# VHH binders against Homocysteine S-methyltransferase 2 (SAM4), part 26

Target 1, 325 residues: Homocysteine S-methyltransferase 2 (SAM4), of Saccharomyces cerevisiae (q08985)
Amino acid sequence: MARLPLKQFLADNPKKVLVLDGGQGTELENRGIKVANPVWSTIPFISESFWSDESSANRKIVKEMFNDFLNAGAEILMTTTYQTSYKSVSENTPIRTLSEYNNLLNRIVDFSRNCIGEDKYLIGCIGPWGAHICREFTGDYGAEPENIDFYQYFKPQLENFNKNDKLDLIGFETIPNIHELKAILSWDESILSRPFYIGLSVHEHGVLRDGTTMEEIAQVIKDLGDKINPNFSFLGINCVSFNQSPDILESLHQALPNMALLAYPNSGEVYDTEKKIWLPNSDKLNSWDTVVKQYISSGARIIGGCCRTSPKDIQEISAAVKKYT
Key: E = the ipSAE of ESMFold2; O = the ipSAE of OpenDDE; V2 = 0.75 times the mean of E and O plus 0.25 times the DockQ between their complexes.

## First folded at step 14 (VHH)

Design i4 (from g2 with D104K; framework vhh_lunsekimig_d3; at its last look DockQ between E and O 0.05; V2 from the best seeds 0.00; counts 0 for: pae E 14.9 > 2, placed apart)
Fold by ESMFold2, look of step 14:
Structure i4 (fold): chain B 325 residues (1-325), chain A 119 residues (1-119)
Amino acid sequence: as target 1 above (325 residues)
Amino acid sequence: EVQLVESGGGVVQPGGSLRLSCAASGFTFSSYHLYWYRQAAGIERELIATITSGGYTYYVDSVKGRFTISRDNSENTMYLQMNSLRAEDTGLYYCAARTYYRGKEYDYWGQGTLVTVSS
């Protein structure tokens, strides 16, 4: 029982839209894992007890999360590696050497593949440079962002993922800065040998977090032309405003009409500062049914959820995808 | 406790000017994107201007060239300079502050200040 390579599957099925899983970090937090730390949702994997003890509570929680997203209808899922860069891990955990780091990544990917089986697609998730320095939602990389060596930052995780045949797609999530985007787009097949996507962190008014317009992003892509790595498979948005996400995705579609797109926004919840809790948004401009329909019309091929999206949200997304495809 | 308090609203004649202020407390102001919304009677609240934590500004077409958003991070205050006011600009003006940190959205709102443009 084997799955087709992702790019071939989508080419053979031009109307197919894959349902992606939801907000793993917030889901793990809601299930009792303390993710407020420098490596975010990587934290359960750091302990050897996760791997050596099949009765580990954290192991049960992570496995149940994957199963709940699968039962909700997810067809493509992510490794729990948003903040698992070598720099983040080696600076903030007992896992220090490249050898230890590669073992960690291999174990995470193998565990994830075992949870989802062989018939589902698996994304190797990579967060931005901004995730390490807590700037993914501002895009403020300091005075000289053009001088940051993004390749050296990504290299250990990327080299590991390029070699891991349990992954079907590499995802660069929540990219908030044009210089980081340009760096990723500059990498040829010797650096990025697997299909990959870039998810943009976009303000509700339709610009990248650092202020770069969608037109400027489109121009960067157009200027590269056939120099762009042919493995670049999708462009999209993630961890953006639920209510404004359809308009943002449509603006990308209009700027790059031939680009395959993806979207996984945050839930529509709002924070109540008096009660210190997240509440359902009473301003019902959009439902998942409406949002998914609009994403499909804008050319999205992968649709899921980001922060605070639960298996229930994925179930609604799955139902809408089936309805409109 | 997070607070956003608007001030500077009032009654003004068409063609006049007003400057709105939004004083903030209880959060790291410099890390937030800041917004002005307005709400006319019987209409849903609309975004009219934003200034990012990095200083990038955005305006909807109906106010572009007439309104200027700014922020003073040392005073934890955002401003909206409104020039060449029109009757259509009448409404409640709200400030908002928003950021995302490690997958969580933080979204704070003020109570609004009334702007009335009439002869």
Scores: ipSAE 0.000, ipTM 0.203, lowest interface PAE 14.9, mean pLDDT 86
Fold by OpenDDE, look of step 14:
Structure i4 (fold): chain B 325 residues (1-325), chain A 119 residues (1-119)
Amino acid sequence: as target 1 above (325 residues)
Amino acid sequence: EVQLVESGGGVVQPGGSLRLSCAASGFTFSSYHLYWYRQAAGIERELIATITSGGYTYYVDSVKGRFTISRDNSENTMYLQMNSLRAEDTGLYYCAARTYYRGKEYDYWGQGTLVTVSS
């Protein structure tokens, strides 16, 4: 049976919380794929052998990754296209034309759909503008971020995803800058014709990476009023500190109590940028159980994991979701 | 401070066995991919074995079936069991730990342990 449209499904099931997959890049890395490249987790798909050889090791790895997240309880999954902008791909891979690029995206989406099946939901993942220059975690878009043509950056990937009926949701992930957020929110149905969400890249202090507060973000949305794209389905936080994420999400909930939210934080591990080492979670009292419970209380409808999360984490998330919904 | 210390090297006859250890400290060992490299005299250092943080193992062809890489996260130690050693296995063996963050890789290296296969 064909899955219900996501919006309808959630409307029909007002208490339903969907379990999102985890850190795909992390999982691929753990399985031997080098994601440390300009196009990150897109890299296995760049090789023609991935498509021409069914026995491809990378093909198997990606498939198994999806399978493991499914087995862990994921109900909505992402394409591995965070760093798959036309700009990033065309500049860093042999794919140089829009035609080739579209073919790549189509193949990735098709493959992903085949991996997860028809009954699961699929997100077309889009990284932020800053991702191509590694600024999604700083929010520093230069001296004139308001003059950045964000649409031109997103356009190739967005147009492709808009046309792809195998996608249920478009995800703008890890948006770190208010100008980018405003740009995305300014696009009408002619530009964003499919349901979409915006994940915010937020600092541990509860602000957007560029320093923008959740209240300010809320005000931007409120100011749009009826001009807001009806396809804007979720707002949330991703790639955020595990320990601070519940309070941050709650702050969004308080500012926008009627907004469906989503959250997929990083694992509890913390990367020390100075020492260049991973450190364990310093707050042993925080668990997925506690965090998920809080997310649900804050209006989250989609919960998953981001960087450094694994199928095991998703299992815990899934268990918690079942417990509290 | 992050440290990797190799041990277990020595002189062994062809066909013999050695077990190398790499003791790690100063970082979350379980979160890192681990590698064994070796460098023969006059030759560039080469990767010979990998064990990911997920426990997946990979080997270069020259050591497949003979070498086994493993890790004990509880002891923060990586091992390389080397069987059926050959003269061409002679070299300085390095352990390395690698992690990825935001599309970049970061490596830590040991100082190496010498393995000599000689009759």
Scores: ipSAE 0.088, ipTM 0.602, lowest interface PAE 2.0, mean pLDDT 94
ESMFold2 (binder alone), look of step 14: mean pLDDT 86; pTM 0.851

Design i5 (from g6 with T28R W102R D104S; framework vhh_nb_b201; at its last look DockQ between E and O 0.01; V2 from the best seeds 0.00; counts 0 for: pae E 18.2 > 2, placed apart)
Fold by ESMFold2, look of step 14:
Structure i5 (fold): chain B 325 residues (1-325), chain A 119 residues (1-119)
Amino acid sequence: as target 1 above (325 residues)
Amino acid sequence: QVQLQESGGGLVQAGGSLRLSCAASGFRFSSYHMGWYRQAPGKEREFVATITSGGYTYYADSVKGRFTISRDNAKNTVYLQMNSLKPEDTAVYYCAARTYYRGSEYDYWGQGTQVTVSS
């Protein structure tokens, strides 16, 4: 095999930091793949013509996106499956049966693996329960979130990813709610048999979107102790404010100093509410160089970008990682 | 010591307005979801409104369009603007605070303020 298992590689290289890819949804849109929303970046994979037509323009665009992130220095990359839960797919596409769904996932993973080769790590990306109803940035799961059967929601995607040896890590991204976090942390190896991470959706003021503090999250993890699934490999933050992300990650590090961390924030662009466009950030207080340096000091082992991060951003991240490790 | 202190209650005629305030101390206000509940004599407490730490709002159907919840993190205060008041709105109004959603369970409750709407 061309690569070591991820956990072994990181144990053998305790100071290594892997560079993750960037914002796939925004990149696909900018390259001409029409999606209704950046979180729907899986849309090109729904059509059989993507798979059967060697001349597919969308197929070429997706391949070029992966290649551009690789050339920028990405060492671990994600499948484009953030909003590809069975519930989302079966309710919003012609793919309705579990058999059809499993075929979709297998094709996406195979395609992604073929694009990145055998030497790079591949994450099976899973969005939160709230992504189906666009609540991942509020954390508002309704009146009785403790009664949601999170396992049944995730089960088809999890069972597929657990069996797929082309994946190296499962990622639960953008988790905004303490009840969902507790559910994932309660699952044993029969449910989650591969290495996995949890990425938290954190408000700029340092709390989970539902208001839970980083200290309370740390206490939940400490109270579970050695009962936590040993495949739980990283905790971190994703799709969070660029400027606030170093302080947020440091707060996790202070509360859980032995926890391997990860971070992939949104780009440093600022939104012009009047023009409804994203502009470059002229504030020189934070750069990728500064932010990556602090992430490394906070114990991050995987660093990349989320919304609106381009291969140029990943190149800057890669350069900073090489500089400070 | 944690305190939630409501104010702004009183007697008002139907169709009138009141603004309730709840001043918080003894906890990190910006990290908490804040809510308003009310209880009429002989009835169970009922949900009125919540505002998350991030500023998103939710309302009971009976008050939607008439009541507005807001917060000022600099003053550690949550507000309930009550317009178009009806006799059915007569109750003791309670402020509540929590860090995560768990139904009607809250970490802290205020002592309540009486609102009386006369016909």
Scores: ipSAE 0.000, ipTM 0.124, lowest interface PAE 18.2, mean pLDDT 85
Fold by OpenDDE, look of step 14:
Order: C-alpha cells, then sequence, then structure tokens
Structure i5 (fold): chain B 325 residues (1-325), chain A 119 residues (1-119)
C-alpha cells in the first residue's frame, strides 16, 4: 500500500517520531563529490552524464548515500536541493531556462524517490534566500530586508515542488531572518499548496541569526491565528549547535506548545572559522540519546541531523527515538 | 598549529617499493580528507591519491594498480604504499589535508619528501 499522507500518518500515530536523514552534503563530500561550489550538492545532477550513464560514479555515490541513511533508520529524507534555487542554478550552471530548471528538479525528485522507495517520506529541500549570498548563518540581509522580494526568489522552486506528488513535505531550511519568515508565513494555499515546514537558523544564544527571539517568532505565528496557511506543518531548528539545540527547541515549545516541532542539529564537532579547523565537541556529556530525549519532550515529531552528521549519527538518533517513543 | 609531516621517502631502484607516511596534528584528523600529491622538477604539482574522511580512495591513472593510500585515524597518519616504482615517479611527494565548510575548500600541506627512482 502507498504510504499515508504524512499529516494523516502522524495524526494516526500521535507518539510516532520520524527519523530524518543526516548531512547529505557532508556525506557526499565524504564519498568524494566536491560540494564546494555555488550550487553545493546539486553539482552531481548538473552533469548530463549523471543521467545518461548508468555507470556514473556520482550516480552510484548518491544512491549509496540514500541507501546508507535508509539503513541507518531514516524514515523521511530530503532532496539535495538546498542550493538549487533558480537564481543560483541559472547563474552558476549551464542551465539557463526555467524549462531546463524544472527538468532538473523533476529529475532530482524522481531520482530521490526511486532511491528511497515508496514507503519513505520525501522532503523537497529549499534553502533560504540568504543561502545564495552565504548569509544564512548571519541573518544579515542588508539595510532593507523588508523590501526583499522573497517570493520571486522562491517561486520557481516552490512552484515546481508544489505540483510534484512525489514530495510529501516542502522544507524551508535554515531561515535566518524574521522578514523572510514573515514572508513565507504570509503565503496562502494558492502559493504554498503542499505541506511544509520551516527550519530556523538559530544562534547559540537562542535567537534567530538576525537577533529575533523565539518569543517574537511565536508572536508572529500567534498573530496570524486562523489565517496561517493550513499546510504549515512543522516549525523547528536546523543547522544549529548540537549542545544548545535542546534548550533552543524547548524555548520554542514553551512559546508554542501546540506546534509540532522538528530538530536536526549539526554534529558535535565545531568548525573554527578563524583557524579553519574542525574541533571536537566541547561537551562530552551530550549525546544523541540525551538530546533526542529532550527533543521528544519538547514536542519534536521529526528528528535528524544536519551539517557533519553521518549515517552513524542517524543510527544513534534512530535508536534513541525507539527508546523514548 | 596544523602540522603534516611526511616520511619514508628516499632512493629506490626501478621496480622497487617505498612506503610514505604522513603524521598529522593540530586538527581533527578523522574529519579531513587526506591525500598525496607530487611535483617533479620543472613540472606542476599533480594529484596522486586521496582517501576521504569516509574512507573512499581515488588514484591518478598513472599510479593505479601500483600505489595504495590508507589511513589510520587512531594514529592520525595517512600512508602511501608505492610498488613497482618507475623513474617517472621521481618527485617530491606532499601530504595534504582537505576539508569543506559551507561551500568552501580548505587545504593544508606538508613540507614534502623526496622520492627518487633510479633506472
Amino acid sequence: as target 1 above (325 residues)
Amino acid sequence: QVQLQESGGGLVQAGGSLRLSCAASGFRFSSYHMGWYRQAPGKEREFVATITSGGYTYYADSVKGRFTISRDNAKNTVYLQMNSLKPEDTAVYYCAARTYYRGSEYDYWGQGTQVTVSS
């Protein structure tokens, strides 16, 4: 039987927590794909040989990545389309038309669906506006963020994903700015017609990267009331510090106790941007077991990993989820 | 401070073998891709082999079947076993550590070790 719609599945199983995959970009990199490019993990799909050659090394790598996350216990997975906005793709690849772009997205989604099978859920991954200018981690959208036409930026990818029935959920990941959040939340069903979630890019201090508090975010949502898009399914945090993520998620839970949440933090290792080196987790007491337990207590319904997480991390997450649900 | 220290180079006859080692310190070794490059006199530095943080190996065509790259994360060391050496393998061999962060590549390099293959 075909998988139940995600919303129905979660409603029918109120204690179920879905295990999300981990850092796809990291995993592809670990397997030899150079993701250091403007379109990041989209890069293997830009090559026609990926599609035309069954023996393509990159094709094999991507398949194996999905397979390993599946084997690790992932039940919901993402397309590798974080940096696959039309703007980014058209400016940095040979794909220059909307038609070509749509074809690319369709292929990626189809390929992803084929990799994970019909029983697993698939997220259409969308990076933030700031991603194309590398500001998803600063939240600095300039002097007039309120004047940014976020819809026009998202429109090509969003329209494609809205009509793709192979997707179960659209994910706006790593949103770092309140104006962008407000824009997304202002879209009605005619614009955003598929279930979606918003992942917040949150600083270690527990505020959105632009300085906005979780309380302020909660108030924005509360003010919308019944006008909020009924497809808005999850709010959560991603690409956030492993150690601070539990408290951050709890703060969201306290502010929005009826909101289904999601969390997929970075691994415990930290990249020192000044020294340009990876450092180990400074808090050895934190484990996936501990943080997953806390996430569940805070109303998380989807838990996974983000940057630097691996299938091994997902295995630990999966084990913890099973233990506490 | 990040350090990469190569060893194991030297003079060897054609058909002989050498094993290079690179000891790493100052960073989380397991999170980095490790590789070997070489530079012959008057030539540009060229890729020889890499082993990713995930343990996947890749080789230059010129060394496939003859060279083997491996790593020991417990020892923070990467190795290059070089068999069936040829005079054209003569070069300074460099150890490299590579990682990616938010779409950017970062590399560290050793000082190099001389490998000379006599005919």
Scores: ipSAE 0.392, ipTM 0.727, lowest interface PAE 1.6, mean pLDDT 94
ESMFold2 (binder alone), look of step 14: mean pLDDT 88; pTM 0.896

Design i6 (from g2 with T28I D104T; framework vhh_lunsekimig_d3; at its last look DockQ between E and O 0.02; V2 from the best seeds 0.00; counts 0 for: pae E 11.4 > 2, grease 27.1 > 24.2, placed apart)
Fold by OpenDDE, look of step 14:
Structure i6 (fold): chain B 325 residues (1-325), chain A 119 residues (1-119)
Amino acid sequence: as target 1 above (325 residues)
Amino acid sequence: EVQLVESGGGVVQPGGSLRLSCAASGFIFSSYHLYWYRQAAGIERELIATITSGGYTYYVDSVKGRFTISRDNSENTMYLQMNSLRAEDTGLYYCAARTYYRGTEYDYWGQGTLVTVSS
């Protein structure tokens, strides 16, 4: 049987929490794909050999990645299209036309669907505007962020994803700026015609990267009232500190108690940007079991991992979800 | 402080074997991709073997079937087993650790250990 629409599935199963996959970029890198490039994890798909040669090493790697996340217990997975905006792709790859770009996205989604099967849910992953200039972690969009045409940036990828029935959810990941958030939330069903979620890029201090509080974000949503896009399905946090993520999510829950939330934090490893080294988790008492339990208590309906998380992490998440649901 | 220290180099006859070690400290070893490079006299440094953080291995053609790269995360040590050594394998062998963060690569290097293959 074909999978139920995600919204219906979750409505029919009010206690169900979906397990999301982990750090795809990290996993691809762990498997030998160099994701340190302008289009990040899009890079294997840029090569025609990926599509024309079934024996392609990169093709096998991507397929195996999906398989391992599935085996780990992932029930909803993402396309590897975080840094696959038309702007990023057209500026950094041989793909220069909208037609070629659409073909790329179609292929990626098709391939992803084939990898995960028809019974699993698929997210069309969209990185933030700031991702193309590496500011998704600072939230600094310049002196006039309110004048940025966010729609034009998102439009090519969004239009493609809106038309693709193989996608169950569109994910705006790692949104670091309130102006960008407002822009996305201002789009009606004619622009965002599929279910979507917004993942917030949040600082360890519990604010959006640009300094906006969760209360302020909540107020923006509250002010929209009935004008909010009915396809807006989840709000949450991603690429956030493992240790701080539970409290941050709870703050969102308190501000928006009726909002379905999602969380996929980074691993407990912390990158010291000054020393340029990975450091271990400073809080050894935190575990996936602990944080997942807290997420569920805070209204999370989708839980996964982000940077530096692996299939092993997803296994732990899956186990915890089963334990507490 | 991050350190990579190579050992195991020396003089060996053609057809002989050596095992190189790279001891790492000062970072989460398991989170890094590890590499062996070598540099012969008058030649640019050459990547010869890779073992990723995920344990996947890759070799250049010239060492395939003869060299084996491995890692022990519990000991923070990487190894290079070199069999059937040839004169052309002579050079300074470097270990390197690499990680990626938000689209950028970061590398650490050892000082190298000398391997001399001569009759």
Scores: ipSAE 0.507, ipTM 0.802, lowest interface PAE 1.0, mean pLDDT 95
Fold by ESMFold2, look of step 14:
Structure i6 (fold): chain B 325 residues (1-325), chain A 119 residues (1-119)
Amino acid sequence: as target 1 above (325 residues)
Amino acid sequence: EVQLVESGGGVVQPGGSLRLSCAASGFIFSSYHLYWYRQAAGIERELIATITSGGYTYYVDSVKGRFTISRDNSENTMYLQMNSLRAEDTGLYYCAARTYYRGTEYDYWGQGTLVTVSS
């Protein structure tokens, strides 16, 4: 069964807010995926046994995770491809050639689509250039970030995703740097031929990780005007503090009141390096009900969770979305 | 148990050289991005050099051309070769190992090794 194109669906249903899934990597880790390191979310997919062995424990775990998010109310879900740039994969795994890389991506997308069915939306997730050099949290891309060839870095993944009909939306997540943002916004439909969004990585004080203000970002978008790729469908925030995220999204809404927005914050837990565990934040000030209500008021059309958000968190988000839309 | 242990610090004259080491255990070293930070007295800790799991390197301008970061995945060890040392390089040098997934930063830190550049 065919689903309506995402842009058309949201235009036909102006009050609809889609519930996005949660923290896939953290969920897989908590469910016992035995990866070479606990945070390489693509690692289970590297092993041929994942694909060839119908009894694979890892395959069962990933399927159960998708099912749990679906049962919690997720309506749009992500491929687990945040750290799967060609450069990252070819330099850090046995998958070295473009042909092998394309096969990996195709398999991940096919698997994800099969898990969620034909009536749910699927995002092709792309992490920032900074993820390869571990600068998502600083946005510091060196002395001459304007000279970085972002297109050549993204090209293998982009070309694969552009032609993959099983995806409904391409998501550039956790963008921490204004020059990377400008590069993505400069790509026309010959480069980005599918609907896409840009998720900003924002400090708790309300600026992009590199220090760029939401007003400066809004001005970049306004200056481009009609030259922006018409497939640019959403702007939003992810990898952001739970408690500050509503104010951050509202500041973006005030600067760009006609922009369709999205938000998926972290759970707000605190990592204890000495104990190697995540602890609840005793100063948590907001509930999902409160946060989701504020996001909807700020014009969000897609709401979910990022790191450490569980199917239980998505169930709370889904309930709040139903309540306020 | 994850451990990062720095060594190789000491006292050196301006213009001298030191080589710092960071020995790692308890995680898959080749899969992590690695960092050197430094902290002068009374100042916040600052990143000075990065080497990714794929070998890409980054340096802040104040050390570029003088410091070289490297890693030996077979020995689970990262290095910082520091040449042409200056008084302003004095401080505690920390190694860190980090990875990142969907808005979560996972990191481990060493306890630091002291570098003193004095006449």
Scores: ipSAE 0.000, ipTM 0.256, lowest interface PAE 11.4, mean pLDDT 85
ESMFold2 (binder alone), look of step 14: mean pLDDT 87; pTM 0.856

## First folded at step 15 (VHH)

Design j1 (from g6 with T28I S53W Y56S W102R; framework vhh_nb_b201; at its last look DockQ between E and O 0.12; V2 from the best seeds 0.00; counts 0 for: pae E 10.4 > 2, grease 25 > 24.2, placed apart)
Fold by ESMFold2, look of step 15:
Parts: structure tokens; sequence; C-alpha cells
Structure j1 (fold): chain B 325 residues (1-325), chain A 119 residues (1-119)
């Protein structure tokens, strides 16, 4: 059957937790796509040969990535659009006009939907303003961040996603700065007309990357009260420290106990400085099983992985979700 | 072996200019963002400038209009042209290589070069 609108589905199934996919950029890199560029993991879609050549190796790789996450248990998946703002694309690729840009986004969404089928949920992913200047992990937006026109930056991508009925949720990922958060929260239904979430980039000390506390964030949301856009569906954390993520999510839960939450941390792999390779996490107290259990206890409704999380990680998440729900 | 080696630091009078260089080896230079960071004694390391693999540039507000970052992919080198220097610019300047897809977790750093601006 056709999928229910996401908000209705979760309201009808209050114990349900959806398993999200993992680190698409890292997976594409591991499969041979060179993702180190201004549009990150969107790079394979920029070439017309991806679309026109039925035997494109990059097309096969991306399809296999989606299929591997689906087989691992993902129930909600993301478009590969973390760094696909109009500014990033038009300044760094041959795709220059709004018409060309809209065509690119439409093709990416159609491709993603075709890969996952009609029964899975699809998130239109939007990276933070800071991503185009590499500030998403510091939150340092300069001296006058309140004067940044965040809406103008997001507008082309957001207008496209708002109109695309193949998307079920819009995701503002990795938000590191309180002024960007306030801007997104200030947008009414005329600007944000589809369900959306905000994923926070939180330092392992439990503050937003710009230093804002979870209590301050909660107060901003409480002060808005009934003025919050009713499409605001989830708050959460993404691309954050694996080991500290349960405590961070719990702090949000304590401050906003009625807010639906989500979490998708980086993998728990540890960098071996001697061998210069990534090794499995050796801390037995912080497995996916224990982390997922804690997320569920904190009220998370969507759980997945961010950087360096593989289909194997998603399989472990899926198993834990089944175990604890 | 990844190596980032800064050069061009030194002592300069306020209002003067200095050009820093950072020679890179051991990775595909043209695929990385390159940046400059600085750290004054007793303070946290702070962002100065970055240049993307495609040539787009970004600056901290404190240096905007005075500093220019550039790169030469043929020489695997990133530069920082520092004009109208102030005593507040005194710091150890670090070259860094970063990738979009790995965020802060895969930073390579140089050993730093001292810049001292006297009044």
Amino acid sequence: as target 1 above (325 residues)
Amino acid sequence: QVQLQESGGGLVQAGGSLRLSCAASGFIFSSYHMGWYRQAPGKEREFVATITWGGSTYYADSVKGRFTISRDNAKNTVYLQMNSLKPEDTAVYYCAARTYYRGDEYDYWGQGTQVTVSS
C-alpha cells in the first residue's frame, strides 16, 4: 500500500522508531566515487553521463548503496544533497541557472525514490549555511551572524523540496549556530510547507558548536510556543560524537520532554595514530545496542548513522530497534 | 607520509606585509580544502582563512580585506598574503588540510610558523 504521511504514521504508532540510513558520502567514497569537492557526495549526479549512460559505473554504485542500506533495515533514507545548495552548485559546477538546478534536484529525488521504492520514507537533506564555508563543525559564522540572510541561501533548494511530493520530510542537518537555528524556526508555513526536522551539530561537551547550551536552545523553542511552524516535526543531533551522543540526546529530552527526537551519530571507530587507519570501537560499554537503547529511552523516533556508518552499522541499529521497541 | 610545512613567518612592523607558504606532500592536494589557523599564547586556535579545492575563499572577520589565501595545485602549496598587519595578528600560524566528507576528524596540520607584529 501507499505509505501514510510520516507524521500520521508516527502518531498512529507511538512506539515505532524508524531506522534511518547511514553515511552516504563515506560509502560512496569507499566504493570509488571521489567525493572530496565543493558539492561533496552530490558529485556523481553533476555529470550528464550519470543520467544518459545506462552502463554508468557511478549510477550502479549509488543504486547499490541505497540497496545495501535497505537490506540492512533502513526504513527512512536521505537524498544525497548535504552540500547541494544553489550557491554551492552554481558556483562550482556547470549547472548555473535555477532551471538547471531544479532539474538536478528533481532528478536526484526521482532517482532516490526509484531506488528505495514507494513504501519507504525519503528525506530531502539540506546542509547548514556553514557547510559552504566549512564552518559546520565550529559554528563560527563571524561577527554578525544575525545579519546573514539564511533564507536567501536556502530558498532555491527549499522551494524545490517544498513542491516535491516524493519527499516525506525535509531535514536541516548539522546546524551548528543559534542564529541559523532561529532563522529556520522563524519560517512560517509559507516558507516551510512540508514536515521538517532540525539536526544539531553538538560538541562532545554538550553545547552547540557555537557554544550555545541545550538549555538556551530549549528556551528559544519554548518562547516561540504556539508560533512554531506546525510542520516542525523533530529535533535532534547528527554527525556528533558516538560516545557522548546518548547523554546529549537525553539533555534535549529533559529540556523538551514533549519534542519528538532523532539521532544519527558518527561511527564509534577509533583512529589508530600509529597505523593511520580506523579501527573498530573497543569500548564494550558503547555498542550500537546500548546506544540505541538509550536513544529510545530518550524519546527518539528516528535513529540512524552519520559519518563512517556503514550498512553493517545500520543492521546493528535495526536489530537493536526491534529488540527495544 | 602526510607533511605540511609552513614557511615565511617572522618579525614585521605594524602596517607591514608578510607572505606565508605551506608546502604539502603525501596526499592528493588538489582534492583538499586548505586553510590557515592561528594560535596566540594562552588562547584557543582560531580560524583565519580557507580556500576550497575549487578556489572559493573564506575569511575570519578579523582579517577580511587584509589577508588573501591562494593555492597553487601544481606546486602543492597554499599561501597566505598578510597585509596591514597589526600587533593583534601575532600568533603561530598553522596550515591545515581538510576534506568535506570527513569534517574535522581528518585534519592534517603543519607544525606552525611564528608571526610577530611589533608596534
Scores: ipSAE 0.000, ipTM 0.287, lowest interface PAE 10.4, mean pLDDT 85
Fold by OpenDDE, look of step 15:
Structure j1 (fold): chain B 325 residues (1-325), chain A 119 residues (1-119)
Amino acid sequence: as target 1 above (325 residues)
Amino acid sequence: QVQLQESGGGLVQAGGSLRLSCAASGFIFSSYHMGWYRQAPGKEREFVATITWGGSTYYADSVKGRFTISRDNAKNTVYLQMNSLKPEDTAVYYCAARTYYRGDEYDYWGQGTQVTVSS
């Protein structure tokens, strides 16, 4: 049986919290796919052999990744298209035309849907404008961020995803800049015709990476009033500090008490730049159980993991969600 | 395909100068940090200089004041002007492109160019 539309499903189940998948790029890397490339986790899909050879090792790896997150309890999963803008793809891969690009996206979505099944929800993942210039964690978009044509950047991927009924939600992930946020929120239904969410890239100090406060963000949304796109479904935080994430989400909840929220923080591991390895965070303050409980109390409807989170983490999240819902 | 090709290396006398070039292709050049590293015989590869996508420059203490890193985004090229060369500067010099993704650092490397400084 086909899944209910996400909005309807959540409306019919007001206490339901969906479990999101975890660090896909991390899992791919751990499983032998080199993500150190200009299009990151999209790289296995760039090769024609991925599509022409069903016995392809990379196909198996990607499928197994999805399967492991499913087994861990994920109910909504993402396409591996964070760094799959037309700009990034056309400038860094043999794919040079819009037609080829659309074909790529369609294939990725189809493959992802086939991996997760018809009963699970699928997010079309879109990274921020700053991702192509490595600024999603600084929020520094230059001297004139207000003059950036964000729509032109997003347009090819957005138009494709808008037309793809295999997607249930479009995700603008890791938005680090208020000007970009404003741009996205300015798009009406003719531009953004599918349910979507915005994940904020927030510093450990509780402000957007560009220095914008959660209160300021809330005010932007409030000022839109009835002009806000009705497809705007969730606001939340992703790729943020595990320890600070509950307080950050609560700050959003306080400012926007009627907004459905989402959260998928980092695992809390620390990258050693000298050793080039991830180390456990000895300063982890909370457990997934505690954090998930707090998220739910703050109005989160989707909870998952971001960087360095594994199927094991998702399993813990799933268990916690079941416990508190 | 990401490619980094170094050029400009060679033999030079102590006190002399060389200018290295690194031609880059296969990625968005302006979005990457570019850098130079070197490896002397029997030693580990060491940092020499880097220039960020924003144009900030950093140098190893051993080359500070003598070497200058620069980039031309229009040409997808990074340069290393090496002045007042010393015998201890003898090494294979490698061009590197660096990017950052969700807390992880990734490097692409050239094949290297030999710089030999004679006494």
Scores: ipSAE 0.037, ipTM 0.350, lowest interface PAE 5.0, mean pLDDT 91
ESMFold2 (binder alone), look of step 15: mean pLDDT 87; pTM 0.880

